# VHH binders against Jacalin-related lectin 10 (JAL10), part 4

Target 1, 292 residues: Jacalin-related lectin 10 (JAL10), of Arabidopsis thaliana (Mouse-ear cress) (q8gwi7)
Amino acid sequence: QKLDAIGGKGGKQWDDGADHDNVAKVYIRGGLEGIQYIKFDYVKDGKTIDASIHGVSGSGFTQTFEIDYQNSEYIVSVDGYYDKSGTMQALEFKTNLKTSEVIGYPKGTTKFSLGGVNGKMVIGFHGSAGKVLNSIGAYLTTAPPTKSQLVGGLTGGEPWDDGSNYDGVKKISVTYISTLIRSINVDYEKDGQVVTRYHGMKNGDTEEFVIDYPNEYLISVEGTYNILPDDNVLVIRSLIFKTSKGRISPTYGFVSGTKFVLESQGNAIVGFYGRDGGAFDAIGVYFSPIPS

## First folded at step 18 (VHH; from n6 with Y103W)

Design j5
Fold by OpenDDE, fold request of step 22:
Structure j5 (fold): chain B 292 residues (1-292), chain A 120 residues (1-120)
Amino acid sequence: as target 1 above (292 residues)
Amino acid sequence: QGQLVESGGGLVQPGGSLRLSCADAGFTFDKYAMAWYRQAPGKERELVAFIYSGGSTEYADFVKGRFTISRDNAKSTLYLQMNSLKPEDTAMYYCARGEKDYWGYRMDVWGQGTRVTVSA
């Protein structure tokens, strides 16, 4: 997906293309007269490649923004300011993990945002430049799955991780006993096949929540976690699931303690990870863009 | 095994109070967890209040401080003091006894229930 360049109409066109896997580093030369040049290091096949500078190397300052592409960081959007002459004055980069400083002098009269499309990442840039950076556009692709925070007992039990290499969730079987969640069984779909993963003890009351994949997606996991009084261990006490069709599961377990919500707008849950040791200690999820 | 027998249910006006009792006849329950459940018409059974073997208590969100679970070990009796009753509290109330099962308690003994009706 190509996003049109935003900014002034001056300068010569430049285009780094979309044949990249990620962006590794941003270089900006800024000055009082505006951004003098922008440069990107891209990632292709696990290696960094550099592109040429777009603009001129003047007497300003150089500031860099590094993206930890090796740890699944990627640019999601770029905010900026340009003045009435069409000169970029400042840029700010947002990744899925962090936000850069405002690079340059935000004294422009027009503020813009490039990108910010749910489930997309930036893999290339284009624009125009002369003595200064005049405009900037971007190429987007589907973002890889992202990992949520882990909630609940973070030190008890043993860690498990199903990963994110699934197309969707078809069924969740929740086993609970008295006042806590004991286990979950997840039926994933991968390449037309069902893959089942089991986590926790299977003894107890079990209920199933079926999801009509690929017509319906799991999009939210909610619940509560709290200390079991007798055992003094922090565990998941209740779970609730929501789908893209607005269906809400029953409340499984016992609502007690701190509430949590694992949800990412525009994304589906495609994997689970957590901790268990007979009780369900902690839960996390992987988010992936819902196919359009 | 002992038999759980609930009592104390009845008809009460909104804002009223009831005290439910659960007698664990013929069986000591001081080593076990005890709980009150309820089931309204057309709804699933839900946990109302729980008392752990150690004496700690937990309550469902809808209780909001209105109910108190307690036990008298000498009398082998479980209680549920219900204050500020609402129409939505109308249900069959069951007591249950649970045995420790690794993490948590398996509620394996149930009473026949006592009906609570809250209506103006």
Scores: ipSAE 0.754, ipTM 0.916, lowest interface PAE 0.6, mean pLDDT 94
Fold by ESMFold2, look of step 18:
Structure j5 (fold): chain B 292 residues (1-292), chain A 120 residues (1-120)
Amino acid sequence: as target 1 above (292 residues)
Amino acid sequence: QGQLVESGGGLVQPGGSLRLSCADAGFTFDKYAMAWYRQAPGKERELVAFIYSGGSTEYADFVKGRFTISRDNAKSTLYLQMNSLKPEDTAMYYCARGEKDYWGYRMDVWGQGTRVTVSA
């Protein structure tokens, strides 16, 4: 999806295109008359693409903004500030993880926001520039799933990873005993079919938490982890699930130790990963934007 | 296997104390985990306190600081000291015993219960 350039009139059109996986770095050079140029390093197939400078270099200072694309960071939106003469005076880049400094001097200008479409990321830019940057537009694509931190016992058991290539979660079955979680069983939807993944031990009491996908989404996994007495292993002790409709599961297992919360604003859980062995050692999730 | 027999329940006023006992006729008491559960009318059975074979204890948040679980292996007896009792503690209290099952303990021997009633 191509967002029209916003800003002042003037300059010569430029277009970096949309054939990129991400943005790696932004270079901005200010000057006496506003933003003198902008340059983007893009990512394609794991390699950095060195795009053209847009504008002209002059007196001023150069700032850079790095996107940690290898750790699931991407640009969500750009705030721009242009003046009556058609000159871009300031820019501010926002990612899913952080916001850049405001680059330039926005006072006395018209502000706009480029992007900020739920579930989308910026993969390319276009605009107009001459002696200065005049306008900027963007290419958007669907943002990839992001991976949460792993919580629980990080050294016990063996790792497992369902991946993120599922449409959503339809059901979670939790097997537990009085003091700990034994296993989870996750029913995913993939291309209209149910795909089931099981992690842990089968001995215990099993309860189901059904999600009315696609009318309802799993959005949060919470719980506790602690050393299990006698066994002396750090494991998940309790779990609670929450949905987009405000439903909350019972607390499975036994609340003990350190609380964790795995959730991300505007996202659903579409996959799980973790560690298991004689118990359910650790859990993590994949997030994907909720459809509007 | 033997039977667990609870005793010590009764009627108390709020703020009062009770001491529950659970006897096991078995002579291998010390290798099991032991626990107290409770079930109030209209509610599911819930874990109150757990004592592991190695002697470590854990308590539900709703009773922490008021109840103490302990065991006397020589007498094959489990205890629950209940202090600062509240009307919400009114329930049937059950003793349970479990053996090791991978990590943790699976409770598989249950008593018949003893009633605790806390009312003015």
Scores: ipSAE 0.660, ipTM 0.872, lowest interface PAE 1.1, mean pLDDT 89
Fold by OpenDDE, fold request of step 22:
Structure j5 (fold): chain B 292 residues (1-292), chain A 120 residues (1-120)
Amino acid sequence: as target 1 above (292 residues)
Amino acid sequence: QGQLVESGGGLVQPGGSLRLSCADAGFTFDKYAMAWYRQAPGKERELVAFIYSGGSTEYADFVKGRFTISRDNAKSTLYLQMNSLKPEDTAMYYCARGEKDYWGYRMDVWGQGTRVTVSA
């Protein structure tokens, strides 16, 4: 997705393109007359790419903003100010984790925001520049999956993690007995194929919840966790699933204890992680934007 | 092993009380888990209250202190005291007995059920 450049009409066009996986670092040289140049280090295939400066290197000062791309940080939006002449005066970068300082001099008459699209990240920039930066635009792509909190027994059993490298969930099979969840089986969609992952003890009553992927997405996991009185172990007691079509699964297990909801507006669940040890101890999910 | 027989259901007004009984005559059930389930029209059967073999009790969140599960070992009878009944408590109520199965209990003996109707 290409976002139009915002700012003045002066300068020559520059375009770093959209063939990147992330932005690693931003360089901005600011001066009294405006931002003199902007430069980006991009990420492609796990490597940083050093791009050229856009503008000129004058008598100003250079500030940098680093994005921890290795820990899933990415630029979400860019705020800025430009003056009546269309010269960029100041920029501020927002990532999913932090906000940069305002770089430059926020004395522009027009404030703007570039990006800020839910579920999207910036992977490239374009714009115009001459003796100063005149305009800035961006290329967006789908943001990577985000990891939910882990809920339930956080110390019992053994950890497992299916990851987020799936396109969606097609089916969940829940095995439960009396007052607790024993296991889940998840059928994932990956590149047109079904991948099944098994977690927990499979003995007990098993029920299936089918999701009509790609027409329907799993969007929510709810349930309860509580201490088993006689065993003094904290485990998942109940589970409920919800889909993008408003379907709600039956309640699996025993609705007792602390309630939890794992959901993220506009996102689908594309992976699970958790803990199990004969009982289903804990559960977490990965969220990914639902395709438009 | 004995057969479970529920009783005590009936029609009550909202805010009313009922005491359900589950007779397990001829069977020493104190070492087993006992439970009350219910099934409302058009809904799935759900666990209401559970008494573990060790004597601990646990209730579904919707109970909110309104119900009490207990057992009389001498009479081999399970009880569910239901107070502050609501229309949404209307259901067929079943008692069950179960054996320990690793981390949980396998409920393998069931009663025929007793109907509880809460209506103004």
Scores: ipSAE 0.798, ipTM 0.943, lowest interface PAE 0.5, mean pLDDT 94
Fold by ESMFold2, fold request of step 22:
Structure j5 (fold): chain B 292 residues (1-292), chain A 120 residues (1-120)
Amino acid sequence: as target 1 above (292 residues)
Amino acid sequence: QGQLVESGGGLVQPGGSLRLSCADAGFTFDKYAMAWYRQAPGKERELVAFIYSGGSTEYADFVKGRFTISRDNAKSTLYLQMNSLKPEDTAMYYCARGEKDYWGYRMDVWGQGTRVTVSA
């Protein structure tokens, strides 16, 4: 999807295209009379691709903004600020993880936002530039599912990963004993079919938390992790689940130690990953935008 | 039920104290984890306090600070010192013991319980 350039109408048109997987780095040179040039490093097949400088070099300094594309960071939106003469005076880049500084001098300008479409990311830019940057537009694509941090015991047990290629979660069965979580059993939906994945030990008390997918989505996994006395291992001690309808599961296991919350605004949990072996050592999730 | 025998329950006024005891006839008492559970009328049995074979203790959030679990391995006896008792502490209190089962301890021997009633 191509978003039209916004800003002043002057300068020569430029277009970096949309044949990229991500943006790696932004270079902006600012000066007293506005943004002098912009340049983007793009990513294609895991490698950086340098685009041309758009604008001209002058007295001033170059600011850079790096996108950690290897850890699922991507640009979501750009705020721009242009003046009455049609000169771009400032830009601000927002990713799914952070916001750049406002680059330039936005006072007394017209502000606009480019992008910010739920579930979309920027993979290319176009615009116009002469002695200064006049306008900027963008190319959007569907953002990939994102992977949460892994919480719990990060070195014990063996890793497992269900991936993110599920439509949603229909049921979670938790097996636990008085002091710790033993396992989870996850029923996913994929193309109208139930796919079941089991992680951990079957010895314990098992309880189910049913989600009315697709009318209801799993949105949060919370709990605690702590050293388990005598065994001296860092493991998940308790779990609690929350849904898009405001439903909250019972707390499974035993609340002890460091609390964690795995959730992301506007997203559902569509997959799990973690570690287990003798205990349920660690848990992480995949987020995907809630379908409309 | 097994070999565990609880004692020390009774009627007590709010703010009072009780000391529960649990005698275990087992020969390897110090190798077990031990715990106190309770069951109020119409409610599920819940963990109150847990003492590991190595001596570490853990308490449910709702009783932490008021109760103290301890064990005397030489006497094969588990204790629960209950202070600042409240009417909501009224329940049947059960002693349990368990062996290592993978990680952690699985409680597999239970006493018949001792009744605690906290009434104003």
Scores: ipSAE 0.637, ipTM 0.851, lowest interface PAE 1.2, mean pLDDT 89

Design j5
Fold by OpenDDE, look of step 18:
Structure j5 (fold): chain B 292 residues (1-292), chain A 120 residues (1-120)
Amino acid sequence: as target 1 above (292 residues)
Amino acid sequence: QGQLVESGGGLVQPGGSLRLSCADAGFTFDKYAMAWYRQAPGKERELVAFIYSGGSTEYADFVKGRFTISRDNAKSTLYLQMNSLKPEDTAMYYCARGEKDYWGYRMDVWGQGTRVTVSA
């Protein structure tokens, strides 16, 4: 998706393109007369690509904004200020994790916002520049899922990972017995088909929690983990699920030990990973933006 | 195969105490795990306290040191001492017995329950 450039109409057109996986770093040289140049380091196939500067290097100051692309950080939007002459005066970058300082001088200027589309990330920029930066546009793509922390027994059992390549969760089946969780079965939707993944021991009482995808999304996994007294093994003891419609599942298992919450504002759970053996040891999730 | 029979329930004021008993006539507790469950009106049954076959005890977080599960093997009786009772503790309390099933215990014998009501 290409977003039109915002700002003045002066300068020469530049276009870094959309053939990138992420943005790694932003370079901005600002001055009293406006932003002198902007430069981006992009990410492609796990490597950084050095792009050309757009504008000119003057006597201003250079500020940088680093995006931790290796930890699933990405630019969501860019706010800016440009003056009546169409010169970009200041920019502010927002990622899914943090916000940059306002770079430049936001003085007596028109404010704008570029991006901010739910579920999208910026992967490239275009615009115009001469002696100063005149305009800036962006290329958007679907934001990738992010991986939560793993909670519970981090060393016991065997690791498993369903991945994040699903559109949503349709149903969760939890098997538990007395004081612990034994297994989780997840029905995913992928390209209009249901894909079921099984993890853990299936023996015991099984209960289902159905999510009305795509009208409803799984957004939270809560629960407890604690050491089994006789076995000295840390395992998941209870689970609770929450949806975008405010539905809360029953409590599955035994509420004992350390409480955990896996949730991310504005995101849905689209995949699970964890560890299991005889008992369900650990649980983690993948988050993906909820489509607008 | 013994019958579990709960007793000791009743009406108490907030802050009060009750001691529940579960008689399991003729059974040796050493081989089995024992547990107390409760079910409040309109809520799911939940595990309150657990005593493993080895004697270890475990409690739900909401217990917070207020309850004590114990067993007398000589009397074949399970107990739940409940102190500092709250209105939210109002429920039918069930005793259960189970055997080791690989990882975890399968509770396969249940009592009829004893009603606990905490109200001012």
Scores: ipSAE 0.788, ipTM 0.938, lowest interface PAE 0.5, mean pLDDT 94
Fold by ESMFold2, fold request of step 22:
Structure j5 (fold): chain B 292 residues (1-292), chain A 120 residues (1-120)
Amino acid sequence: as target 1 above (292 residues)
Amino acid sequence: QGQLVESGGGLVQPGGSLRLSCADAGFTFDKYAMAWYRQAPGKERELVAFIYSGGSTEYADFVKGRFTISRDNAKSTLYLQMNSLKPEDTAMYYCARGEKDYWGYRMDVWGQGTRVTVSA
């Protein structure tokens, strides 16, 4: 999705394109005359790509804003400030994790916001520039899944990670005995096919929670973790699942210890990760925006 | 046939008390984890209280503060002291025992149950 450039007329059009996975770094030089140039480093296939400077180098100090793209940070919106002469005077970048300082001098200007579309991220920029930056536009794409914290026993068992490259969750089967969770079995949908991933021990009582994907999404995983008496290990003790249709599963396992909730407003759960060994030690999830 | 025999059930008034007992005629009582489960009409069997071989105890949230599980290893007997009883506690109560199963305990021997009815 290409957002038209906003700002003043003037300058020569430039276009970094949309063939990028993310933005790595923003370079801005401002001065009395406005934003004098802007440059973006992009990410493609895990590698940083240098782009061209847009504008004219001059006196002053280049200010930078780094995007921690390796830890799932991305730009969601840009606030811009341009004056009656068509000069961009200030910019402010917002990510899913933080907001930059206002770069430049926004006094007496027209403010606009570029982007801010739920579930979307900026992967490219375009605009116009001459002696100064005149206008800026953006390319949006669907934001990548984000990773929850891991809850439970963080050092026991062995790590596993289903990743986030699934369309949704169709079924979760939970196996438990008396006072603990033994395993989960997750049926994902990927390109119209069921992909099954199993984590933990197979012995125990198994119950299923079926989700009517794509008419219904998994949105929350809740439960408890505690030290298991006699064994003295910290493990997941209970699990509860909730869906976008307001359905709530039975409590699987046995409620004991510290409660946790893995959910994110506006997102569905599309993947799991965790730790398992002699028990089901820890659980985490991947969130992906639900389309608006 | 199970070797566990429950007793002590009956009719009680709301707010009343009962003590359930479970005698184990088998050997090696002290090696087992023991538990009380219950099943109300139309509902699934649910864990009420659990006592580990090492003596630690855990309780379902719906009975915490009201019920106490204990065991007398010399008499091979499990107990459930039930106080402040409510109509919702009406159920068949089952004694269970289990052996260590890697981590935790698998309950594999069950009694026939004793009925508790809480009614004015």
Scores: ipSAE 0.670, ipTM 0.872, lowest interface PAE 1.1, mean pLDDT 89

## First folded at step 19 (VHH; from n6 with S53R)

Design l3
Fold by OpenDDE, look of step 20:
Order: sequence, then C-alpha cells, then structure tokens
Structure l3 (fold): chain B 292 residues (1-292), chain A 120 residues (1-120)
Amino acid sequence: as target 1 above (292 residues)
Amino acid sequence: QGQLVESGGGLVQPGGSLRLSCADAGFTFDKYAMAWYRQAPGKERELVAFIYRGGSTEYADFVKGRFTISRDNAKSTLYLQMNSLKPEDTAMYYCARGEKDYYGYRMDVWGQGTRVTVSA
C-alpha cells in the first residue's frame, strides 16, 4: 500500500521503494531552515541496506531513531510538520513499541500524520527533496505476527513451534486425562489448504473446538497451569478458547493452579508454540491483526 | 479387581451435608488414584475431587472448600464429605479409579453412581 506524500511542492522526487522487510534506522538532519535531509536504513532478508540521503547535508543537527527490527519492532506512523512554504520542519516517528522525539522545529507549522493504519507497518518511504525535505510518503504492508509469552512449565520437556505463517485456525482438538492436558491438535488454514500440527501425547479423551474461519477467528486462549503432585512437574491443567464471535469453548482438562490469558485486542491467534514432555508443559501463541 | 460401589446419596436441604462412600475391593494406595465425578442432567461429566496415588488432593473450583475427599486403606473405601450443599450440586456422583499413565492418571474403572439431590 502506497500512501501519498504529504508536505509541500518542490524539490526532486525520491523513492526508496517498498521492497523491504522493515526499517532499521532513521537519520534526520534538522536546521533552522527546515529538515535538511532524511535517510533510512532498511532491512531486507535479514540484512541492513544503507540508503542514500534525501536532501542535503548542511549546518544542522543530525538525530537518529533506531528500530529494533530484530525484536519485532516496526514503524507504525510518522507525524510531520511543514511550514507555509511547504518545507518540512519537524518529524516524529512512532513504532509499535515507542515514540521518537520530535526532531526539528514544529512551531508555527501545519501538522500531518502519515500511516497509523491498524495492522500495518511501514516498509519504505518516498517523497521530494531539494535543499530541504519537502514531502514524505510511505509504503505499508501487513504487520507481522507478534509472539505471546510462554506460560506453564518453561524448562521441562522439549520446545515446539508451529510458527506464525498461517492465515487462521480452523479447529483445535484437545486431549486430556483426569487433571491435565495431554495434547493439542491444531488445524490451520494456509493459502486455502488445511495444515494440521500435533503436539503432545494422544492418549486420552479428545474434544474438538471448531472455528468458522474466515468468518470467525480464534482470539483467546485461557487456562491454568500447576504442578502435578506425584510427578513434581509444572504442566498445563486446563484450556479454554474464545472466538471473535463471542463463542467460548468448554473447559478442557481440570482447572487447577495459576490462571493465564493469552489475548491481544484486535488480533487473532494464527499459530501456537509451547513445550511438551510426557505432558503438555507450556503454551504460547502468535497474534496477527484480524483482516478488515 | 473389584467393582466400585457408591453409596450415601440422597435428598438433602440446601446447606445440608452428605457423605458419599465408594467401596473398592481392589483399592491399593500405591497403584491407584481415585476421584469423584458428577453429572447433572444435560451437563457434561465434571471432576469434583481428586486424590493422587501419593495422597495429594485437588478440587474443582466450585467446591470452594465445601467438600473433602479421603480414603481409608483398611476399608478400601473412598469418601466424599460434602458440606454446605447447594441446589447446583444436584447430580449423579460417580466414583472412579485410575492408574498412572505417564504423567497423570487415566480413570478406567467407574461406579454406577449415587444420586445427590439438593432441594428445599
């Protein structure tokens, strides 16, 4: 998605393109006459790309804004300020995790906001520049899934991870015995196909919770974890699932110990990860924005 | 291994008490876990109380300290002391025995149940 450049007319057009995975670093040189130049380091295939400066290097002050792209940080929006002449005077960057300082001199200017689309991230910029930055636009893409915390036994068993490369969850089959969860079976949808992943031991009573994807999304996983007395191992004891339509699954297993809730407002669960080792030790999820 | 036979059910007023018993001729502490389940009409069977092979106990949230599960090895009998009974506790109560299956226990022997009715 291309967002039109905002600001004044003038200068030469520049376009860094949309063929990036993220933005790693922003360089801004500001002066009394306006933003002198802007520069971006992009991320592509796990490597940083050093892009050219847009504008000129004058006698101003350079400030940088670093995005921790390795820890799933990304730019969500950019606020800007331009004067009557159409010169960019100040910029402020917002990521999913933090906000930059206002860089430049915004007083007496017109404010605008670039981006801020729910579920989107900035992956490139375009605009115009001459002796100063005149305008700025952005390219957006779908924001990547975010990883929840892992809950339960964090050191026992073996880790597993289905990843987040699914479109949604279609069905969850839970196997349990007496006082604990044994396993989960998850049917994912990926590109119109069903992909099934199994985790844990299959012996026990099994119940299914079907989600009407793409009309309905899994949005919450709740449950409890507690130490099994005879085995002295921390495991998941119960699970409950909730959907975007307000449906709530039965309680699977046995409610015992510490309660947990894995939920992110506006997001759907699109993947699972966890630990198992004779029992279902731990569970986590991946969140992705629900399509509008 | 013997059959599980529940007893002690009946009609009781709200706030009343009952003590359920489950006789198990094959009961051994070192091999089995025991449990009480209940099933109300139109509802799924739910675990009420659990006693592990090692003697530890766990209870469903709705018990809230009102019930106590115990066992007498000399009599090969499981008990459920139910106090402060509520109408919502009305159900068929089942005794179950299970062996250890890796981590945890799988209930594989069930009684026929004893009916508990809590009504004013």
Scores: ipSAE 0.732, ipTM 0.906, lowest interface PAE 0.6, mean pLDDT 94
Fold by ESMFold2, look of step 19:
Structure l3 (fold): chain B 292 residues (1-292), chain A 120 residues (1-120)
Amino acid sequence: as target 1 above (292 residues)
Amino acid sequence: QGQLVESGGGLVQPGGSLRLSCADAGFTFDKYAMAWYRQAPGKERELVAFIYRGGSTEYADFVKGRFTISRDNAKSTLYLQMNSLKPEDTAMYYCARGEKDYYGYRMDVWGQGTRVTVSA
């Protein structure tokens, strides 16, 4: 998806294109006359691509903004500030993890926002520049899923990971006994098919929580973890699931110890990972934007 | 075969106390985990207090600080001391025992229950 350039008229058009996986670094030089140039380093197939400088150098200090693309950071939006003469005076970059400083002098200007589409990231830029940056536009693509932290017993049991390549969750079955969780069974949807993944021990009391996907999404996992008496192992003790329709599951297991909540506003849970052994040691999730 | 028999239920005013007992005719009472569960009208049965085979105890948050589970292995008897009773504690209270099943316990022997009513 190509977003038209916004800003002032003037300068020569430039276009870095959309054939990139991410943005690695932004270089901006601002001065009393406005933003004098901008340059983007892109990522393609694990390699940094040096792009051209857009604009000309003058008085001012070059600022940089690094994107930790190897750890799933990406640009989600850019705020721009241009004046009546057609000069870009300031820019501010926002990622899924942080916001840059406002680079330049935004006073007395028109503000605009570029991007900010939920579930999308910026992979390229275009615009116009001459003696200064005049306008800026962007190329968007679908952002990758985000991995939650792992909660529970982080050293017990064996790790497992369903990944994030599913369309959604259709059903979760939880097996529990007396004071702990033993297993989960997850029915995912992938390309119109049900894919089932099972983690943990099968014996115990099993209950199902059915989600009316795609009319309803799993959005939250809450629960507790604690040392299990007599065994001295840290494990998941209880689980609660919540959906986009405001439905809340029963509490499975036995509430004990430290509470956790795995949720991310605007996102659905599309995958699970964790640890299990004789008990259900730890749980984590993958988030993906709910389709607009 | 062991049999669990609860006693000590009754009617009590808010703020009052009751002591529930559960007798077990089993030969190896100290080989089991024991627990108290309760079931209020229109609600599902819920774990109230658990005493592990090794002697550790755990309590549901809704009773923590007010109830105490204990056992007397010489008399093969489980107890629940209930203090500071509230109307929401009104329920049928069940004694249960279970064997260790790797981690956790399978609660497979249950009593018939004793009724507790907390009424202003």
Scores: ipSAE 0.586, ipTM 0.832, lowest interface PAE 1.5, mean pLDDT 89

